# Ledger of designs, part 40: VHH binders against o26223

Target 1, 191 residues: o26223
Amino acid sequence: MKLLWTSQHIKVTVHIDGKVSKMDVLEAIKTRRSIRKYQDREVPEELIDKILDAAMCGPSAVDERPWHFIVVRNREMLEKIPEVHPYGAMVKDAPVAIIVCCDSSLEKIPGFWVQDCSIASQNILLAAHSLGLGAVWTGVYPLEDRVEGIRRLFSIPEHVIPFSVIPLGYPAENPGTRDLFDPDRIHLEKW

## First folded at step 19 (VHH)

Design XC4
Fold by OpenDDE, second read of step 22:
Structure XC4 (fold): chain B 191 residues (1-191), chain A 124 residues (1-124)
Amino acid sequence: as target 1 above (191 residues)
Amino acid sequence: QVQLQESGGGLVQPGGSLRLSCAASGFKFSRYWMSWVRQAPGEGREWVSSISWKGTYTYYADSVKGRFTIARDNVKNTLYLLMDSLKSDDTAVYYCAKHIYTQKPKTFDEFDYWGQGTQVTVSS
């Protein structure tokens, strides 16, 4: 019985040479897309470290840096996330997810944590993209059911607020680039 | 309940071939990385090979590279190890193991379930 290995040659352009092509910041911003399909390829820890480093480089209100990050590689946990996060269906197909959280005890000024965690989340997306990974921001806060669902699932303390779930992986799709520039959204000096 | 059951082991001469199978049940097999680990008599466990959940990526220990092939059939919930050019040093109990994480294992603690093992003996 010849096991016909239908080698669907998905040309995984394995960039053999670990040289992550340097992407400049404007290119990263302009070419970044939400990626929801991933290869069954592991994401090296080194890349996650770089992404998390980038996540922590964003500004925060009065430098409060209220963010915490849960790195999830546990397959069972990844499979459970969509159960409490309906728009996180792709998470179960990612090799890793980062949950961005706010520690409210670190807030110096109330309310700015949303901006802080948003910046951190965006930096994760940009860093991932620049490293050849795909990611998508799945919002948790401010939807109470999602917040509580993620909290329970990961035993997150009450004073810590899950903000976003960001699955990451090597892309299995190419949605192309978009031109999102809209001059009608620009007002000079006055509305 | 998660179950892993190895089969296909036996006595083979040096240079011979064997195909091991691991029948998996009690979990979504197609969603997890799987590995083969072996243990020779009086020796510690040795990682042999790993395969990604879709089977696209495979990893091998240097000791078996070019001789062994890991594969999986996610429809049949079965993990395979094709062993060619067997050597006496390949004599061991071979275990299939389920990964906890979506990565090549770094330690044996990254497996949450093991089979009972199947004996492979390579002898003239």
Scores: ipSAE 0.881, ipTM 0.941, lowest interface PAE 0.5, mean pLDDT 93
Fold by ESMFold2, fold request of step 23:
Structure XC4 (fold): chain B 191 residues (1-191), chain A 124 residues (1-124)
Amino acid sequence: as target 1 above (191 residues)
Amino acid sequence: QVQLQESGGGLVQPGGSLRLSCAASGFKFSRYWMSWVRQAPGEGREWVSSISWKGTYTYYADSVKGRFTIARDNVKNTLYLLMDSLKSDDTAVYYCAKHIYTQKPKTFDEFDYWGQGTQVTVSS
């Protein structure tokens, strides 16, 4: 049995070893690391569904929900991403990548789609981590060469803006936990 | 361009063994999942086995599980099927197939290239 102390917020006590356990939200946030090395293990479709469900749970400006997601499992396409996205070299080594996009026709407030898609992207990272997967956010927007390259590669229409490419898979590395809390970044009442 | 060339088929008695090979060229073999698929005379195609691109994960149809072993050599760009305890029902043309996707196949549309096939005949 593995016992987890129940928080009234998000965590449920489990009595059977590992099979019903859930990762605490604060634990997920603090232990998530960028993972750039992956096993050749298949990522089940059901896990991708859970990750994208979590991505869509994020808040958005005026509930505009401008996001669209492209799930890439085609090996040939994964191999081509680094040709237009050089800082995404690890994408070719992943079993799956998710491209987070903004459909500008859904935008209700100019420019807030960047925050909206950033929130969805971070939710993808956290959900993947909670499911035992590793992921990393690679930036596409606002770099015009990357945006156009990804748009061309995946036949993304002009009114849709590729924001990020997130390779993911079962991790083949463990970079460990970092302590990043810095109280000097906290300002009470004013700067 | 992309070439998949099977070999190693032949006539064998029930209970016998064979080793099939598939020589691959024209693509980065070590980056792709690969499968064996067979087709008996007058029957549809049957998925037999799949292997992940590094070779770490292998999958088998229930009809061959425990008797067949899929393997790959990413240095020689060769896929293998080691067949033991052969039965008359294993008689078929065996094809190697290249996956499009990074997953166990759900349909035959998930293969973009096929070999010419090698005949395996199990007869007493």
Scores: ipSAE 0.637, ipTM 0.868, lowest interface PAE 1.8, mean pLDDT 90
Fold by OpenDDE, fold request of step 20:
Structure XC4 (fold): chain B 191 residues (1-191), chain A 124 residues (1-124)
Amino acid sequence: as target 1 above (191 residues)
Amino acid sequence: QVQLQESGGGLVQPGGSLRLSCAASGFKFSRYWMSWVRQAPGEGREWVSSISWKGTYTYYADSVKGRFTIARDNVKNTLYLLMDSLKSDDTAVYYCAKHIYTQKPKTFDEFDYWGQGTQVTVSS
């Protein structure tokens, strides 16, 4: 009885030539969704570089640019992140995560670093999406337990504040698009 | 303790086939990328193949592409290397290696654990 191991060659046609259709900025913004399921596919360094480049292109208060980025591909570390970040369960399933941090020593105006790092984080999400990756913003700051947990886990110095953990990967889900426009949130001239 | 144990090596004629196995223990095998690396006598280490943690993505050195197949059974905590059309140049000690990172390895420093290796000899 010759057990014919039919090696189902899953031809993963890695269309390398996948023309990342240049997603326009409005499309990227409108179609971006939080992605929490990822393929077991590595994210090329080139894409991470592009994402980080985008992350650094946002404005900052008085051009303080307080952001730092920890790129995490270490599987053990990715597995540990959920231990200190209860809402970061998906991080363990991502091939990479970016931790956005603020170097408080770079802050010129107190408090604006949150806005700066938020902009950087959002740019990461948008850039990832535009590049065909899925990502989700998992908030670290201002929750003290998460801040300290991430700090300890990655030996982040005291003057550096972890702000967000953003797992990234090729999406393994398609949540679809949402219409989030709410005219009731628009006030003309006065409340 | 992390353990990787290779098996399945041996003497084979050119054109023959072998199946190597690597039994993994002491870690969540299904969560890590795995690789095969070989070292021929008097030569340096050569990356052979890598497989993603779910087994969906595989990578091969040009020297073995089309002849070797890397696979894994995450239920059995076992990594495999199916070697077909073996050549004399395939003679080496084959090592199973655990990835540190969730990617195709760029350097041998990206492995944190290695097996003891299994000898593959391709000779007439």
Scores: ipSAE 0.888, ipTM 0.945, lowest interface PAE 0.4, mean pLDDT 93
Fold by ESMFold2, fold request of step 20:
Structure XC4 (fold): chain B 191 residues (1-191), chain A 124 residues (1-124)
Amino acid sequence: as target 1 above (191 residues)
Amino acid sequence: QVQLQESGGGLVQPGGSLRLSCAASGFKFSRYWMSWVRQAPGEGREWVSSISWKGTYTYYADSVKGRFTIARDNVKNTLYLLMDSLKSDDTAVYYCAKHIYTQKPKTFDEFDYWGQGTQVTVSS
C-alpha cells in the first residue's frame, strides 16, 4: 500500500455519494458512536488510507510512534476473529477491520505504548466517522488470551503486541446521540 | 469441499436472452462476494460482473453494462447471470468464481475457487 504523505500536505474534500463532506472536530467527537452493524458496501482503499494517515497523526511518548496497522479484508480471516476474540463478534459482519499493534522495538520510553496505541485507535474512530463510516474499538490488550489468539491468527511476531481490533464499514444502524457531560467529574484546583 | 457448478448455457440467436445459474456448496455462500468471469475461444479471461455478499451492490464490465444482470439467492445458495441483448462477442465459457476479499476484484488471484464453466454460443 503506498500512502501519499509528503512534505506538502494535500488538501482534499472527500466525496461521499457526490457530496462535499466537512465535519467540525467537536461535532465529530460528540456524535461518534460505536457502530456494530454494517452494510455490505465496499470501503474504498482511499478511505482506509485517510483513516490510517489520521491514526499516525496522534501524539506519542517522546515521538516514539510505536504503532503498526494490519488491514484485514479477507473474509475467511474476518470470520475467524470472533473465535479468538469473543467480544469482537461484529467483526465477521464488517467489510474491513484494522488491527492496531505496538512494535515494542520502537519504544523510546517503556510503558507508554498503551497510551500511544490508544490515541491512534481513537483517531481511527473519529476519522472513520468523519468519512461517513461507522466503527467500534474492540479491546485486545491487556487480555492475554485475546492477545495470544490474535497474534497466532495473524502471524504477529513476539515483539509486536496486538492492542485493538477495529471493524468498520458504512453503518447499518443509528444509535442516536448522547448527553454524557457530568460536572461532578470536574475538580477545580484540587480533588 | 467448495463446489461451484454452472448451468444454463447453450446456443442462442443474436438479440436473445439466457439465464445462467451457479449452484454453490461447501462454504457459507451468503458471506462472500461472487463474480462471473468469461473466456472466449483463443482469449484470456475477462471479468464480467461481481455482487456483494448480501446482494446489495453489483458491478459490471463496460462490455456488458445495461445488458447483463447479476443476482443471488442466499437461501438457495445460487448465483445468477441474466443475459439480455446477446451478441456474437458474448460467445464464451462462463465461470462463477468465489472471492477471497470483501471488495470488487482487481486481479484473478483474488478468487480462490472456480466452477467448471458453461458454454454460451451466440450465432445466427
Scores: ipSAE 0.679, ipTM 0.881, lowest interface PAE 1.6, mean pLDDT 90
Fold by ESMFold2, fold request of step 23:
Structure XC4 (fold): chain B 191 residues (1-191), chain A 124 residues (1-124)
Amino acid sequence: as target 1 above (191 residues)
Amino acid sequence: QVQLQESGGGLVQPGGSLRLSCAASGFKFSRYWMSWVRQAPGEGREWVSSISWKGTYTYYADSVKGRFTIARDNVKNTLYLLMDSLKSDDTAVYYCAKHIYTQKPKTFDEFDYWGQGTQVTVSS
């Protein structure tokens, strides 16, 4: 039952029976694929909350947790992202995007925020996958033109650094799983 | 310049049918959710139906479910409302509305453009 709009703006609280995914962690990691085609289906705010909760569970340098997240559902803004972020062309086709940012005022040890925000970004991808969504990480940092373009578009202050743009939605493609294990990349005791 | 132009309203007997159209221009119609909203005489606005930007997902108010069908033609940039089994309670001005966000609307502030409306009157 969705919101009823009358002259008094009556709002009905909807209870969503959200069931936790039973996907094994290793299965989730191995089966997650970058998804660049999305259904025109709404992504409920509850799922975004779960994804961002997972993002914030990541470890960070000295537990500094420097991350901030911008949730974008405004269609006009989604359409504008590719104008300043060419590798994010699929963002305009998504129902929602998450911008992962670093607030440099939260850094406790300089320079580790990139690792911190990378961990948060990967957790977003895995959590989305476990919830039946598809997502892709589009890199913004360290490309200065992209960083400045996204900062300008979303009015991000100078001490906050946009790191990645992650469009997501219910997938409209299935690229299949891959076998990427390469034992030649494993070195015992030394190089 | 965004324009929404409704048509197809009129006087119909109870049990009758009408097809409303909304011609859209000045924006990329196929990129936006669209809705129908109505306002009966002396009443507030009532959300009627919404459709996702590809047309895959449709939503209806309980008062019209099973009787009304929302549809869109993204080639002709036209939104439709097919109204069957009309009742006197369906008498209203019907508006076409463009969504700001990629979601089902929660308030009327989530629409940035409205048509001028088309009158539907269900009476003997």
Scores: ipSAE 0.685, ipTM 0.882, lowest interface PAE 1.5, mean pLDDT 90
Fold by OpenDDE, look of step 19:
Formats: C-alpha cells, structure tokens, sequence
Structure XC4 (fold): chain B 191 residues (1-191), chain A 124 residues (1-124)
C-alpha cells in the first residue's frame, strides 16, 4: 500500500504581524530549510533570547552543558567571518549570527561535547524556523583552519572550541520543503 | 578613513521644508545602518531616525514621525533626511551617524562615527 503522501504545500504564512505563529515541533522539523538569504531587517532581541533558551534545552552528556554562545550583531565582525570561514559567505548578509562554542573545562566525558553542541545548534535552527526566521548551520569544528580562524577573530580562549556559526535573519528566499524520508534507511530489529 | 559630512541645513520658516544630506566615505556604506541624531542648544542628543542598510526599514522618533523621511542612496553613498512641516522645536544641529550593529540603535554608544553636523534653524 503506497501511501501517496500528497505534498500539501504548507503555505507558511509568515504573518508579518509580531504574532509568533505557533509551529508544532514536527512541522518545524519537517519544514525547516537552510536559509542563506536574509532581509535587511533587524532580529529582535526577544527572538534571540528565545532561540538561545531553546539552544540550552537540549540534552548533554551527564548534563555537562558545555555550550557557550556568542551573539554577533557587529556588522564589521559579521563581514569578517567569511574571511576565515569560506562556506560562511552568507554570514555577512545576516543581521545576526550565533557562534556555538564548547568550553572544554565543562566537559565531563571526553568527546560528547560534539553531540551536545550539535543538539544545541539544531535547536537554534528549529527555534529560528518556528519563529519565522531563516538560519543555516555552517560547520566550524572539526576543520582546524576554521576553528582557529573563528578563535582568533573573536578572541576565544584556547580551552573554548568554536563549533558552529549560525547566521539568522528574516528569510529572503523560500527554498520549499523536501521529503527526505527514506525507508531504505530503516532496519527492523536487525540490519 | 571613515568620513561623514552633513549638508543642507539652514534657516527656514515654520512649516517649511529642508533636505539634509550626509556624504559617506571610507567604508562600505551600503552594508551599514545609518541614523540621524540632533542636538538642540542646551539640550542633550536626540535620536531622530534610522534606516537599514538596504533602506527597506526605517524608524522615527515620535517627535518627527509623519514629518521626516529618512532615505539613502547606496550608489552615491549618501544618507538623506527630508524634513517637512518644520517646527521651532526642530531647531538643532543634525548629525549623521554610522551604526556598529545591524539594528535600530538603543544607545548613542552604538554609533562609531559621526559627522560634524549641519545647523537647522526654524524661526519666523
């Protein structure tokens, strides 16, 4: 029985009015896309706060919560990020970026910080999307040149590891939705 | 070196209009928010208006809302303030200011460069 999932074009009516449209979690996950074009519209601090709150709600190994966040609105700094992060070209066009970092001194079990910061980063993306913003995960770790570049640019201590740079803004593109479900990736009970 | 140069100020009667210009150089003008700030004699600085880097979003103080229009020409690297229905209370030195951040300014510390200002006098 081929369940013909009719691609209902969920018209994400971005209500321009300040009313945060409530998006359910499955909708947020399924409809989220990487957004690399942004409006020249400021992102309210309140939205950033909500996003950061969400970022800190993810699980971490042994509840180590190793993450730190640098919120960047300085235009000069946003313009400089692509110089050290070649795949971060869109950052200069965003009104704000969040840099997710790990404080290694907070790590309780070695290596799990990558998972922790990944969860935090994904929560940022989902929260942003649910709030009507566009974002993209630009990986920093584990590429040494990017890690060191961001470290130097933001004077990040040696014990703190930049993990990701996430530009955010009101979207100036609509890439549409993807159906990424692949039943061939599902194994029942055994491989 | 960053330079901001205001022009267009002068003496005008109440109800009159002026157009201020700010010529910008030494930075990528089209990448920064810009603002107008004014200072009347013996008074503190007052934020007047701000404009986003593409010019799509504009903000105004309540005191000038509906009378003033901020605009920019990113090809000419010029910021404008169209002032209509001028009042005596609009008498001030008007400054253009460059934003540090990509947002409406919250404080005057969010500006890193200022022009020298242009005098606007509204008097009968």
Amino acid sequence: as target 1 above (191 residues)
Amino acid sequence: QVQLQESGGGLVQPGGSLRLSCAASGFKFSRYWMSWVRQAPGEGREWVSSISWKGTYTYYADSVKGRFTIARDNVKNTLYLLMDSLKSDDTAVYYCAKHIYTQKPKTFDEFDYWGQGTQVTVSS
Scores: ipSAE 0.880, ipTM 0.940, lowest interface PAE 0.4, mean pLDDT 93

